# Designs tried in a protein design chat: VH-VL binders against NAD kinase (nadK). Part 130

Target 1, 268 residues: NAD kinase (nadK), of Syntrophomonas wolfei subsp. wolfei (q0aze0)
Amino acid sequence: MKIILVNNRFKENTEKKAQEIAGQLSALNVEVIIDNGLDEPYAGTVDFIMVLGGDGTMLRAARRYGQRAIPVLGVNMGTVGFLSNIEINELAEYLPLILREEYSLEARMMLEVAVFQQQSLLTRVFCLNELLLRSNSPRMLSFALEISGQKLEPYRGDGLIVSTTTGSTAYSLSAGGPIADPQLDAFIVTPVASHIINKRPLVVSPEREISLHLLEEREAIIGIDGQIKMDFGAENRVLIKRAPHPLLMVNLKAKPFFTSIDRSLQRQ

## First folded at step 9 (VH-VL)

Design P29 (from K9 with heavy chain R105K; framework fv_bermekimab)
Fold by ESMFold2-Fast, scan of step 9:
Structure P29 (fold): chain C 268 residues (1-268), chain A 123 residues (1-123), chain B 107 residues (1-107)
Amino acid sequence: as target 1 above (268 residues)
Amino acid sequence: QVQLVESGGGVVQPGRSLRLSCTASGFTFSNYGVHWVRQAPGKGLEWVAAISYEGSNKYYAESVKGRFTISRDNSKNILFLQMDSLRLEDTAVYYCAKDHLWFGKSSYGMDVWGQGTLVTFSS
Amino acid sequence: DIQMTQSPSSVSASVGDRVTITCRASQGISSWLAWYQQKPGKAPKLLIYAARSLQSGVPSRFSGSGSGSDFTLTISSLQPEDFATYYCQQANSYPLTFGGGTKVEHK
């Protein structure tokens, strides 16, 4: 068995914990690759991915490995989050189930984001939560949104979010988007501070292709899962579609999504 | 530098067929939707047909639907218009034109045009 | 099909004049309108797309306005090279349709 341990090298004790876990797995005849974010993603075949950290570390792991159809387990290191299944102090209890492959998988859709400049593809990125288009100056943006070849009325405002259902509780929620059951596959399109008062969030089929481009020269950026940032101008275009593979999340114990969200909103 | 060059126009008899070609250079042809637009002598512009950048979506004006077929060869940077069952009212200069926006399946306007090729009929 | 009605069919103007051309769609097309300039014997040139977005390299004396069904192209101070025929074109839906054209000619 070969396992990738993904950790956040910037968190206190996470590197030490990753080394400790790697030693325990090696003693059980498991080959371990540690991914602390410094190197390129491991290119070989692996059987399992264990993510040690909070939601941010899971988002990075999903971007790096989510398209490989490999089981991914989120192990919480003490921060509150929605993408972990077990706590670090529970790992020893669940490890035998992991090694015997005695767990269920939950599929979570991902976005494929292709960014163009002039006539050329700049980058193609996969993400679990969302793409954010936002103004990078005090000036309002004017931009076009196209859904499967249908041009909507121009948007005027601070930006737009295109989110997965998993991302419904991230930036989209802060911008007034709906909370979505993560078992559903859909794009959620949420305006950011729209000047037009009746611009509502849209929930659209994940088979749709969504594109964005500026109608006026402005300073703007696109953000992907809050981790990748790129300048976005009138010579840029972004295309968003459903990624070829969902992220396969490991379910070792029941984690009630709606109860967790309800508790979080009361503390907000 | 960025160019579209039409060819294949000429004198035909009604009911016959003609194939127009448009060769692209100076840009990545496979990234853009392309159009055929015609203009009858002394008349205005009339949109004829369009094909998406990958070739899967094709659109036609009602007046040519069922008679004209648009196609493209991205490996050779060539756009085609196969014109069957030609009528006198098809007399026009035929322009090929590139969509302004790359990878679009809808058009935002056409920014690069060829010089045009004339299709006319013998007596 | 969406019908595009352009007005006037022709306008006589002198260098330095403000010229206004109007385009009306038979149904709502949002902002999805382009404006073209065509000189005799030449292919059209894109001036404006999305009703008011100026194409790169086009002089700032050209401007577009409008949304929905009524649109205007304005040339703020006509130059000698601006004598030409101008066309609007809706890009809202296929089939694409052009206006009948407006000829801007010398007085």
Scores: ipSAE 0.298, ipTM 0.688, lowest interface PAE 4.7, mean pLDDT 89

Design P3 (from K9 with light chain A50V; framework fv_bermekimab)
Fold by ESMFold2-Fast, scan of step 9:
Structure P3 (fold): chain C 268 residues (1-268), chain A 123 residues (1-123), chain B 107 residues (1-107)
Amino acid sequence: as target 1 above (268 residues)
Amino acid sequence: QVQLVESGGGVVQPGRSLRLSCTASGFTFSNYGVHWVRQAPGKGLEWVAAISYEGSNKYYAESVKGRFTISRDNSKNILFLQMDSLRLEDTAVYYCAKDHLWFGRSSYGMDVWGQGTLVTFSS
Amino acid sequence: DIQMTQSPSSVSASVGDRVTITCRASQGISSWLAWYQQKPGKAPKLLIYVARSLQSGVPSRFSGSGSGSDFTLTISSLQPEDFATYYCQQANSYPLTFGGGTKVEHK
């Protein structure tokens, strides 16, 4: 059995805990690879991925490994989040079930984001939450949104979010998007500070292709899962579709999504 | 350097067939949707047909639907218009034109046009 | 089909004049309108796309405005090379349709 432990090297306590857990797994004849986010993703075959940290660490793990159809478990390290399933102090209790593969899997859709510059592919990224297009100056953007070749009226405002259902509680929520059951597959398209009257969030089939490009030269950026940033100008284009494989999230205990989000909203 | 060149026009008789070609150079042909637009002598522009950059989506004006077939060969940078059951009202200069936006699923206007090829009838 | 009605059919003008051409769609087309210039014996040339965006290399005396169903092309100070026929074209939906054209003729 080979397991990848994903952690954040810049948090010294998580690095120490990762080493401790690696030692425990090694004693049980489990081969351990530690991914602290600084190097290229591990290219070899693995059986399981354990993410030690908050939602940000899980988003990085999903981008790196989500397309490989490997079970991914989120282990909370004392931060509040939606993507972890168990707490670190519960790991010892659940470890025997992990090693015997006695757990269920929840499939979470991902986005495939292709960014082009003057017809050349700059990058292709998979993400779990969202792509954000936003103005990088006080001037509002003017841009075109296509959904499977259907042009919507030009959008004028600060930006747009194209989100998965898992991402419905991230930036999309802050911009006024709906809360979605993460077990549903859909794109959520949420405008950011639109100047056009009655622009509403859209819930769109995950079989659709979404594209974005600027209609006027502006200072803009695109953000992916809040972790990747790129300049975006009139010479750029983004194509978004459902990724070929969902992220396979490990479910060891029931996590009450609806009550958790309800409590979070009461405090915003 | 960026150009489209039409060929295949000529004099035909009603009811016959003709195949037009449009050769692209100076740009990545496979990245753009392309159109056929015609203009009868002394008349205005009439859009005829379009094909998406990958070739999967084809669109036709009602006047030519069922008689004309648009196709493309991305390996040779050639656009085609197969014209069957030709009628006198098909008399026109036929232009091929490139979509302004690359990888577009829809058109935002046509920025590069060929010089046109004339299709006319002997009766 | 979306019908594009262009007016006037022709206009007589002198160098230095302000020329205004209008285009009306039979239904709403948002901002999905292009303007073309065509000189006798030549292929059309794209002037403006998305109702108001000036194509690269087109002089600033050309401008477009409008949204929904009513659109205008303006030439602020007509030059000798601007005597031509102008066409609007809707790109809202297939089939694409052109206006009937406006011929700008020397007075």
Scores: ipSAE 0.577, ipTM 0.803, lowest interface PAE 2.4, mean pLDDT 91

Design P30 (from K9 with heavy chain R105W; framework fv_bermekimab)
Fold by ESMFold2-Fast, scan of step 9:
Structure P30 (fold): chain C 268 residues (1-268), chain A 123 residues (1-123), chain B 107 residues (1-107)
Amino acid sequence: as target 1 above (268 residues)
Amino acid sequence: QVQLVESGGGVVQPGRSLRLSCTASGFTFSNYGVHWVRQAPGKGLEWVAAISYEGSNKYYAESVKGRFTISRDNSKNILFLQMDSLRLEDTAVYYCAKDHLWFGWSSYGMDVWGQGTLVTFSS
Amino acid sequence: DIQMTQSPSSVSASVGDRVTITCRASQGISSWLAWYQQKPGKAPKLLIYAARSLQSGVPSRFSGSGSGSDFTLTISSLQPEDFATYYCQQANSYPLTFGGGTKVEHK
């Protein structure tokens, strides 16, 4: 068995914990590769991915490895989050189940984001939560949104979020988007501070293509999962589709999504 | 460098058929939707038909629907308009035109046009 | 079909004049309007798309405004090369439709 351990390169304690876990796994005849984000993604064949950290570390792992159809387990290191399944102090208890492949998988849709500059593909990125288009100055944006060839009324405001259902509780929620069952496949399109008060979030089929481009030259950025930022100008276009493969998330114990989100919302 | 060239126009008899071609060069033809637009002598512009970049969506003006068929061959960079059951009112210069934006299923305007090919009628 | 009505059908102007051409849609088309210039014997040239976005290479004296059903093309200071026929075109829905044209003529 070969396992990738994904950890956070910015936290010394998480690096030491990753090394400790790698040693324990090696003692059980498991080959371990540590990915702390410093190098390119591991290119070889692996059987399992274990993510040590919070939701941010899981988002990075999903972008690096999510399209490979490999089981990914989120192991929480202390902060409450939505993308981990077990706590670090539970790992020893669940490890035998992992090694025997006695677990279920939840398929989570991902976005495929293609950014073009003057008709040339600039980059292609996959993400688990969302793409954010936002103004990078005090001036509002004016931009066009197309959904499968249908042109909507121009958007005027601070920006737009195109989210997966997994991302419904991330930036989309803060911008007034709906809470979605993460087992459902759909795009959620949420305006950010629209000048038109009646612009509402849209929930659309994951088979649709979404495209964005600026109608006026403005300083804007595209953000992906809150971790990647790119300049975006009138010469750019972004095309968003459902990614070819979902992220396969390991489920070792029941996680009550609706009860958890309900309690979280009551505290705000 | 970026160019569209129409061909196939000529003199026809009412009720007959004619096929127009438009050859593209200097850009990636398969990335763009393309249109046919006509103009009768001394008259204004009239949009005729369009085809999406992949060829799966086709659109027609009501005046030509059922008589004209638009198609494209992306491997040869050629756009076609098959015109059946031609009428005197189809007399016009026929232009092919490229969508301004790439990979769109929807048009924002047409930025590159051919020089046109004339379709006219004999008695 | 969406009907596009241009006015005036012709305008007489001198170099240096401000020229305004209006275009009215029979129903709301948001900002999805393009403006074209056509000189005699030539193919049309795209000037403006999405009601106010200036096409690259087009002089800044050309500007577009409006949304919904009423649109205007303005030439702030007419130049000799601007004597031509101008067309609006709605891009909101198929079938696409053009206005009847406005001929800008020498006084």
Scores: ipSAE 0.182, ipTM 0.653, lowest interface PAE 5.6, mean pLDDT 89

Design P31 (from K9 with heavy chain R105Y; framework fv_bermekimab)
Fold by ESMFold2-Fast, scan of step 9:
Structure P31 (fold): chain C 268 residues (1-268), chain A 123 residues (1-123), chain B 107 residues (1-107)
Amino acid sequence: as target 1 above (268 residues)
Amino acid sequence: QVQLVESGGGVVQPGRSLRLSCTASGFTFSNYGVHWVRQAPGKGLEWVAAISYEGSNKYYAESVKGRFTISRDNSKNILFLQMDSLRLEDTAVYYCAKDHLWFGYSSYGMDVWGQGTLVTFSS
Amino acid sequence: DIQMTQSPSSVSASVGDRVTITCRASQGISSWLAWYQQKPGKAPKLLIYAARSLQSGVPSRFSGSGSGSDFTLTISSLQPEDFATYYCQQANSYPLTFGGGTKVEHK
């Protein structure tokens, strides 16, 4: 059995814990690869991915490995989050179940984002939460949104979010989007400070293709899962569709989504 | 230099067929939807047909449906218009034109046009 | 089909004049309107798309406005090279349709 341990290199406590867990797994005849974010993703075949940290670390793991159809387990390191299944102090009791492959999987849709400049593909990335288009200056953006080739009325405002259902509790929520059951597959399209009075969030079939481009030259940025940032101008176009594979999240312990979000909103 | 060049126009008799060609250069032809637009002598512009960048979606003006067929060869950078059952009302300069935006299934306008090829009829 | 009506069909103007051309759609087309300039014997040139977005390289004296069914093209100070025929074109849905054109002629 080969396992990737994904951790956050900027947290000394997390790095030390990853080494400790790697040692314990090696003693059980498990080959361990540590991914602390410094290098390219591990290119070899693996059986399981264990993410040690908060939601941000899980988003990185999903971007790097989510399209490989490998089970991914989120292990919380003490901070509140939505993407972890067990706590670090519970890991020892669940390790036997992991090694025997005695767990269920939850499929979470991902976005495929292709960014073009003057017809040339600049980059293709996958993400679990969302793509954000936003103004990088005090000036309002003017941009076009297409859904499966249908042009909507122009958007005028600070930007737009295209989110997965998993991302409904992330940036889309802050911008006024709905809370969605992550077991549903859908795009959620949420305007950011729209100047148009009737622009509302849209819930769109995951089979549709979404595209964005600027109608006026402005300083804009696209952000992906809050971790990747790229300049976006009138010569750019972004195409968004459902990624070929969902992220396969390991479920060892029932985590009730609705009571968790309800509790989180009380604390905010 | 970004260019479209039409060819294949000429003098025909009513009821006959013509095939127009439009050769693209200076841009990635396969990334753009392309159109045929015609203009009768001394008259305004009339949109005729369009084909999506990958070739799967084709659109026609009602006046030419069933008579004209649009197609493209992305390996050769060529757009075609096969015109069957030609009528006197088809007399016009035929322009090919490129969509402004790449990879679109929807048009925002046409930013590059050829010089046109004349289709006319003998008496 | 969406019908596009342009007015006037012709306008006589002098260099330096402000010229306004209007275009009306038979149905709502949002902001999905393009404006073209055509000189005798030449292919059309795209001036404006999405009702108000100026095409790269087009002089700032050209501007577009409007939404829904009523649109205008304005030339703020007519230059000698602006004497031409202007066309609006709806890009809301297929089939695409052009207005009848407006000829801007010497006074």
Scores: ipSAE 0.411, ipTM 0.750, lowest interface PAE 3.8, mean pLDDT 90

Design P32 (from K9 with heavy chain S106T; framework fv_bermekimab)
Fold by ESMFold2-Fast, scan of step 9:
Structure P32 (fold): chain C 268 residues (1-268), chain A 123 residues (1-123), chain B 107 residues (1-107)
Amino acid sequence: as target 1 above (268 residues)
Amino acid sequence: QVQLVESGGGVVQPGRSLRLSCTASGFTFSNYGVHWVRQAPGKGLEWVAAISYEGSNKYYAESVKGRFTISRDNSKNILFLQMDSLRLEDTAVYYCAKDHLWFGRTSYGMDVWGQGTLVTFSS
Amino acid sequence: DIQMTQSPSSVSASVGDRVTITCRASQGISSWLAWYQQKPGKAPKLLIYAARSLQSGVPSRFSGSGSGSDFTLTISSLQPEDFATYYCQQANSYPLTFGGGTKVEHK
């Protein structure tokens, strides 16, 4: 059995814990690859991915490994989050189930984001939460949104978010988008500070293709999962579609999504 | 440099067929929808037909539906217009034109045009 | 089909003049309107797309405005090279349709 152990490179406590867990796994004849974000993603075949950290670490793991159809387990290190399944102090209890492959999987849709400059593919990225287009100056953007070849009225405002259902509780929520059951597959399209009063969030089929481009030269950025940031101008275009594979999230214990989000919104 | 070059125009008799070609160079032809637009002598522009970048979707003006067929060969960078049952009112310079936006499923306008090829009648 | 009515059909102007050309759609086309310039014996040249987006390389004296059904092309200070025929074209839906053209000619 080969396991990738993903951790946050900036937390000394997390590095020490990752080494400790790697030692325990090695003692059980499990080969461990540690991914702390410094190197390219591990290219070989692996059986399981264990993410030690909060939601941010899970987003990075999903971007790096999510398209490989490998089970991914989120192990919480003490920060509140939505993408972890067990706590670090529960790992020893669940480890035998992991090694025997006695768990269920929850499929989470991902976005495939292709950013072009002219005719050249600049970046192709997979992400779990969202793509954000936003103004990087006091001037509002004017941009075109297409959904499966249908041109909508031009958008004028600060930007737009194209989110998965998993991302519905991330930036899309802050911008006024709906909370979505993450077991549903859909794109959620949420305007950011639109100057047109009739612009509402849209929930569309995950089989749709979405594209964005600027109609006027403006200072703008593209953000992906809050972790990748790129300049975006009138010579750029974004194509968004459903990623070929969902992220396969490991479920070792029931995590009540609706109760968790309800408590989070009330902050009690 | 980006260019489109039409060929295949000429003098034809009513009721006959003619096939126009448009050869693309200087850009990735397979990334763009392309159009045929015609202009009768001394008259305005009339859109005739369009084909999507992958070739799946085809569109026609009402005046040519059932008579004209648009097609493309992305491996050779060539656009075609097969014109059947030609009428005197089809007399025009025929331009091929490239969509402004790549991978578009819809048009925003046409930014690159050929020089045109003349179709006329000998009657 | 969406009909595009362009006016005037011709306008006589002098270098330095402000020239305005209007285009009316028979139904709402949002902002999906392009403007073209055509000189005698030449292919059309795209000036403006999406009603007001200036095509790369087109001088800033050209501007577009309007939305819905009524659109205007403005040339703020006519230059010698601007004497040409101008066409609007709706890009809202197939079949695409052009206006009848406006010839900008010397006084």
Scores: ipSAE 0.546, ipTM 0.784, lowest interface PAE 2.3, mean pLDDT 90

Design P33 (from K9 with heavy chain S106D; framework fv_bermekimab)
Fold by ESMFold2-Fast, scan of step 9:
Order: C-alpha cells, then structure tokens, then sequence
Structure P33 (fold): chain C 268 residues (1-268), chain A 123 residues (1-123), chain B 107 residues (1-107)
C-alpha cells in the first residue's frame, strides 16, 4: 500500500504530525510519500491520499491529485471545515479500516478551467470549489456569458462566480448564491455585486459548457479556489466544463452536511 | 497580417452555378466562424450564410436556403460558397468576413473582411 | 427574422458636427448589436460590437449606446474621413440582419 500524506508546509505542528504518522504507517509496512507543496505532485501509482489540515489543504490536494480516481481522506487538524471527515485524534482508531479498505466513497464533481490568450491555451486547471472572475480596480466589469452556445444578457458588475455544489458554501455563498446539497452535480453561476439589481444566481446542468470574456478592456482577475490568481483581459477567454473525473472523498464516519452548514452559519 | 481574399466571381447566366472561394491568411482559420455577406450595386449589406469554426453548424438567409451551400476546408484555410440556380437578384459583390471572437459558438460581429468579388449576369 | 430599421437614411453634416444615427430592432436583441462604417468601393469596417464596445483602433469620437430594441451610434465631432455609410447589424440570432444604412454626406 502506498499513501500520499498532504500537509501545509508553513504549519510547524502539521509537519511534525505528518512525520509521526509517516513513521507509524511505515511500521505497518505502508510506503509513504509526503507532499508538503514544495515539489511537483508525485507521479507514481498511489493507493490512497491522506490530507492533514483544513479545507485549504484539501483544495490543493484536489487540484494536484483529484483527477486520478484515488480515494482522498480529509483529516482535520483543529480548524472547522466542510471537507474533512475525521479529526486527527481519531486517526489511530480508523487506520485499520483504511488499511483494509473498509470505507465508502463520495464522488464530488470538479471544474475543468481552460484559459486562453487570443487563440492559445494559457493553462488548464482543475478545481473543487469555484472559478471567480472579478474586477481588479474600482471600475465595474462588462462581460459576456455563454452557456452551451447561448449568449445571455451581458453582465455588468464586479464579477461572476462559477461554482460546483461543493463550492456552494465558499465564495458563492458570500455573493448570495444558494446552499447546494453536495450530492447533487450542478454548476452554480453567481453574480458578484451586479449593477443590475435583478440578476439572480443560476443553477445549471453539469453537462453545460460555460464561457466568459470581457466586452471592455478592464483590469480583471481570474481566481481558482481562492488559491490561484491570473490576470484576465479583453484578449482572454475562459472555458469551464465538468472535469473528466470527480474527486473521490473517503467517508469513515457520518458527517451530516446540513448539520455542519447550519452550525457554521450560526457563527457568522 | 490578417487577410481574407475572395475569388470566383464573374459573369454568369441565370440558372447556372458558381463557386466562390475565400482564402484566409495571418490567423488560425480553424478557430473562427466565417460569413458570406453580399451587397447589390447601390444597395445595403445583406447577410447570406455562416459556418462555425469546426464546420458542423451552417446558417443561411431565407432568400438563398436550398440554393446555396457554405463549406470550409480548414487544412487549406479556404471558405466556399456553392451557388446553384442563380437568379438576377443574386447580383452583388460577395464579401467573406471573419467572426470577431475565436472559438465563438455564436457571432459577436465581424472584424475582418475581404475586398469582395463581383457576381453579375450577362444580358 | 429580426428587422433592423435605421434612421435617418441620410444626413448632411459639416466637419466638427455631432452626428447621431439610430437603429431599431423589431424584437429585443439585448446588447447584441454591431456598427460598421463603409466607404465607397471598400469593404465594411467594424466600429462597435456588443452595442457599446469600441473596436481596437477606432477613434474615441465614435460611441454606441442602447439596449433591447433601440440603439444609437454617435460621432461627437465629425472628421473629413468620417463621411461614409454606416450600418447596424443584430448578432442576437440567425439569420443575422443589417439595417438599411445611413449615409453621412457633405453639407
């Protein structure tokens, strides 16, 4: 059995715990690869991915490994989040189940984001939560949105979010988007501070292709999962599709989504 | 340099066929939808036909539907308009024009135009 | 088909004048309207797309406005090279349709 341990390189406690867990797994004849974000993603065959940290660390793991159809377990290190299944102090209890592959998997859709400059592909990125298009200046954006070849009315405002259902509780929620059951597969398209008061979030089929481009030259940014930022101008176009593979999240214990979101919202 | 050049126009007799060509250079032809637009002498612009960048979707003005066929050869960077059952009212300068946006599934406007090729009829 | 009606058919103007051309669609076309300039014996030139987006290289004296069914092209201070025929074109749906044109001619 080969396991990747993903951790946050800038948290000293997480790094020490990762080494401790790696030693424990090695003693059980499990090969361990530590991914602290400094190197390229491990390219070899892997049986399981264990993410030590909060939601941010899980989002990074999903971008690096989510398309490989490998079980991914989120292990919480003390921060409240939506993407972890067990707490670090529960890991010893659940390790036998992990090693015997006695767990269920939940498939979470991901986005495939392709950014073009003129006719040339600049980058293709996968993400779990969302793509954010936003103004990088005091001026509002004017941009076109196409959904599966249909031109919608132009959007005018600070930006737009294209989110997965998993991402419905991230930036999309802050911008007024709906809370979506992550068992549903859908894109959620949420305007950011639209100049047109009646612009509403759209919930569309995950089989749709979404494209965005600016109608006026403005300083804008494309954001991916809140972790990657790219300049976006009138010479750019972005295409968003359902990623070929979902992220396979490990369920070792029941974590009711609605109870978790209700608790989180009461604190805001 | 981005350029479109039409050819194939000339003097024809009513009821005959004619094929127009438009050769593209200076851009990736296969990434853009392209159009035929005509203008009768002393008259305004009339959109005739369009073809998507991959060649799958074709659109025609009602006046030419069933008589004209638009096609493209992306390996040779050429757009074609096959004109069958020609009528006197088809007399015009025929322009080819490129969509403004690459990979566009729909048109936002046409930013590059050829110089046109004249189709006219003998008396 | 969406009918595009331009007014006026012609306008006589002098250098320095403000020129306004209007275009009306027979049904709603959102902001999906382009404006073109055509000089005698030449191919059309794209000036404005998406009702108000100025094409690269087009002078700032040209501006577009409107949405839905009523649109305007404005030339704030007419220059000698601006004497030409102007066309609107809806890009909302196929078949694409042009307005009848507005000739801006010398006074």
Amino acid sequence: as target 1 above (268 residues)
Amino acid sequence: QVQLVESGGGVVQPGRSLRLSCTASGFTFSNYGVHWVRQAPGKGLEWVAAISYEGSNKYYAESVKGRFTISRDNSKNILFLQMDSLRLEDTAVYYCAKDHLWFGRDSYGMDVWGQGTLVTFSS
Amino acid sequence: DIQMTQSPSSVSASVGDRVTITCRASQGISSWLAWYQQKPGKAPKLLIYAARSLQSGVPSRFSGSGSGSDFTLTISSLQPEDFATYYCQQANSYPLTFGGGTKVEHK
Scores: ipSAE 0.345, ipTM 0.726, lowest interface PAE 4.4, mean pLDDT 89

Design P34 (from K9 with heavy chain S107A; framework fv_bermekimab)
Fold by ESMFold2-Fast, scan of step 9:
Structure P34 (fold): chain C 268 residues (1-268), chain A 123 residues (1-123), chain B 107 residues (1-107)
Amino acid sequence: as target 1 above (268 residues)
Amino acid sequence: QVQLVESGGGVVQPGRSLRLSCTASGFTFSNYGVHWVRQAPGKGLEWVAAISYEGSNKYYAESVKGRFTISRDNSKNILFLQMDSLRLEDTAVYYCAKDHLWFGRSAYGMDVWGQGTLVTFSS
Amino acid sequence: DIQMTQSPSSVSASVGDRVTITCRASQGISSWLAWYQQKPGKAPKLLIYAARSLQSGVPSRFSGSGSGSDFTLTISSLQPEDFATYYCQQANSYPLTFGGGTKVEHK
C-alpha cells in the first residue's frame, strides 16, 4: 500500500505530526510520500491520500490529486470543517479499516476551469469549491455570461461566483447563494454585489458549459478556491465545465452535513 | 497580418450554382466562428450565414435557407459558401467575416472582414 | 426575425459636429448590438460591440449607448475620415439582422 500524506506547509506542528504518522505507517509496511505543498505533486501511482489539516488543505489536495480517482481522507487537526471526516486523535482507531479498504466513498463534483488569453490556453485547473470573478478596483465590472451558448443579460456589479455544490457553503454562501446538498451535481451561479435588485443565483445542470468574459477593460481577477489568483482582462475568457472525475472522499464515520451547516448558520 | 480573402465570385445565369471561398491567414482560424454577409449594389448589409468554430452549428438567413450551404475546412483555413438555385435577388458583393470572440458559441460582432467578391448575373 | 430600424437614413454634417444615429429593435436584444462603419467600395469596420464596448483601435470620439430596444451611436466631434455609412446589427439571436444604414454626408 502506498499513501500520500498531505499537510499544511505553513504549520510547523503538522510537518512533525506528518513525519510521526509516516514513521508509524512505515512500521506497518505502508510506503508513505509526504506532500507539504513545496514541490510538484507526486507523479507515481498511489492507493490512498490522507489529508492532515483543515478544509484549506483538502482544497489543495483536491486540486493536486482529485482527478486521479484515488480515495481521499480528510483528517482534522483542530477546527472541525466540512471536508474532514475524522479527527487526528481518532486516526489510530480507523487505521485498520483504511488498510483493509473497509470504507465507503462519497463522490464530490469538481470544476474544470480553462483560462484563455487572445485565443491561447493559459491554464487548465481543477477545483472543488468555486471560480470567483471580481473587480480589483472600485469600478464595477460589466461582463457576459454564456450558459451552453445562451447569452444572458449582461452582469453588472462587483463579480460572479461559479460554484460546485460542495462550494455552496463557501464564498457562494457569503454572496447570498443557496446551501446545496453536496451529493447533488450542479453549478451554482451567484452574483457578487450586483446593483440589479432582482438578479438571482442560478442552479444549473452540471452538463452545461459556462463561459465568462469582460465587456469593458477593467482591473479584475479570477480566484480559484480562494487559493489561486490570476489577472483577468477583456482579452481573457474562462470556460467552466464539470471535471471528468469527482473527488472520491473517504467516509469512515457518519458526519451529518445538515446538522453541521444548521449549527454553523446559528453562529452568524 | 490578420486577413480574410474571398474568391469564386463572377457572372452566372439564374438557376445555376456557384461556390465561394474565403481563405484566412494571420490568426488561428479554427478558434473562431465565421460569417457570410452580402450587400446588393446601392443597398445595405444583409447577413447570410454563419458556422461555429468547430463546424457543427450552421445558421442561415431565411432568404437563402435550403439553397445555400456553409462549410469550413479548418486544416486548410478555408470557409465555403455553396450557392445553389441562384436568383437575381442574390446579386451582391459577398463578404466573409470573423466573429470577434474566440471559441464563442454566440455571435458578438464581426471584427475582421474580407474585401468582398461580386456575384452578378447575365441576362 | 428581429427587425432593426435605423434613423436617420442620412445626415448632413460638418467637421467638428456632434452626430447621433439611432437604432431600434422590434424586440428586446439586451445589450447585444454592434455598430459598423463602411466607406464607399470598402468592407465594413467594427466600431462598437455589446452596445458600448469600443473595438480596439477605434477612436474615443465614437461611443455607444442604450439597452433593450433603443440604441445610439454618437460621434462627439466629426472628423474628415468619419464621412461614411454606419450600420447597427443585433447579435442577440439568429438570424442576425442589420439596420438599413445611416449615411453621414458633407453639408
Scores: ipSAE 0.448, ipTM 0.764, lowest interface PAE 3.5, mean pLDDT 90

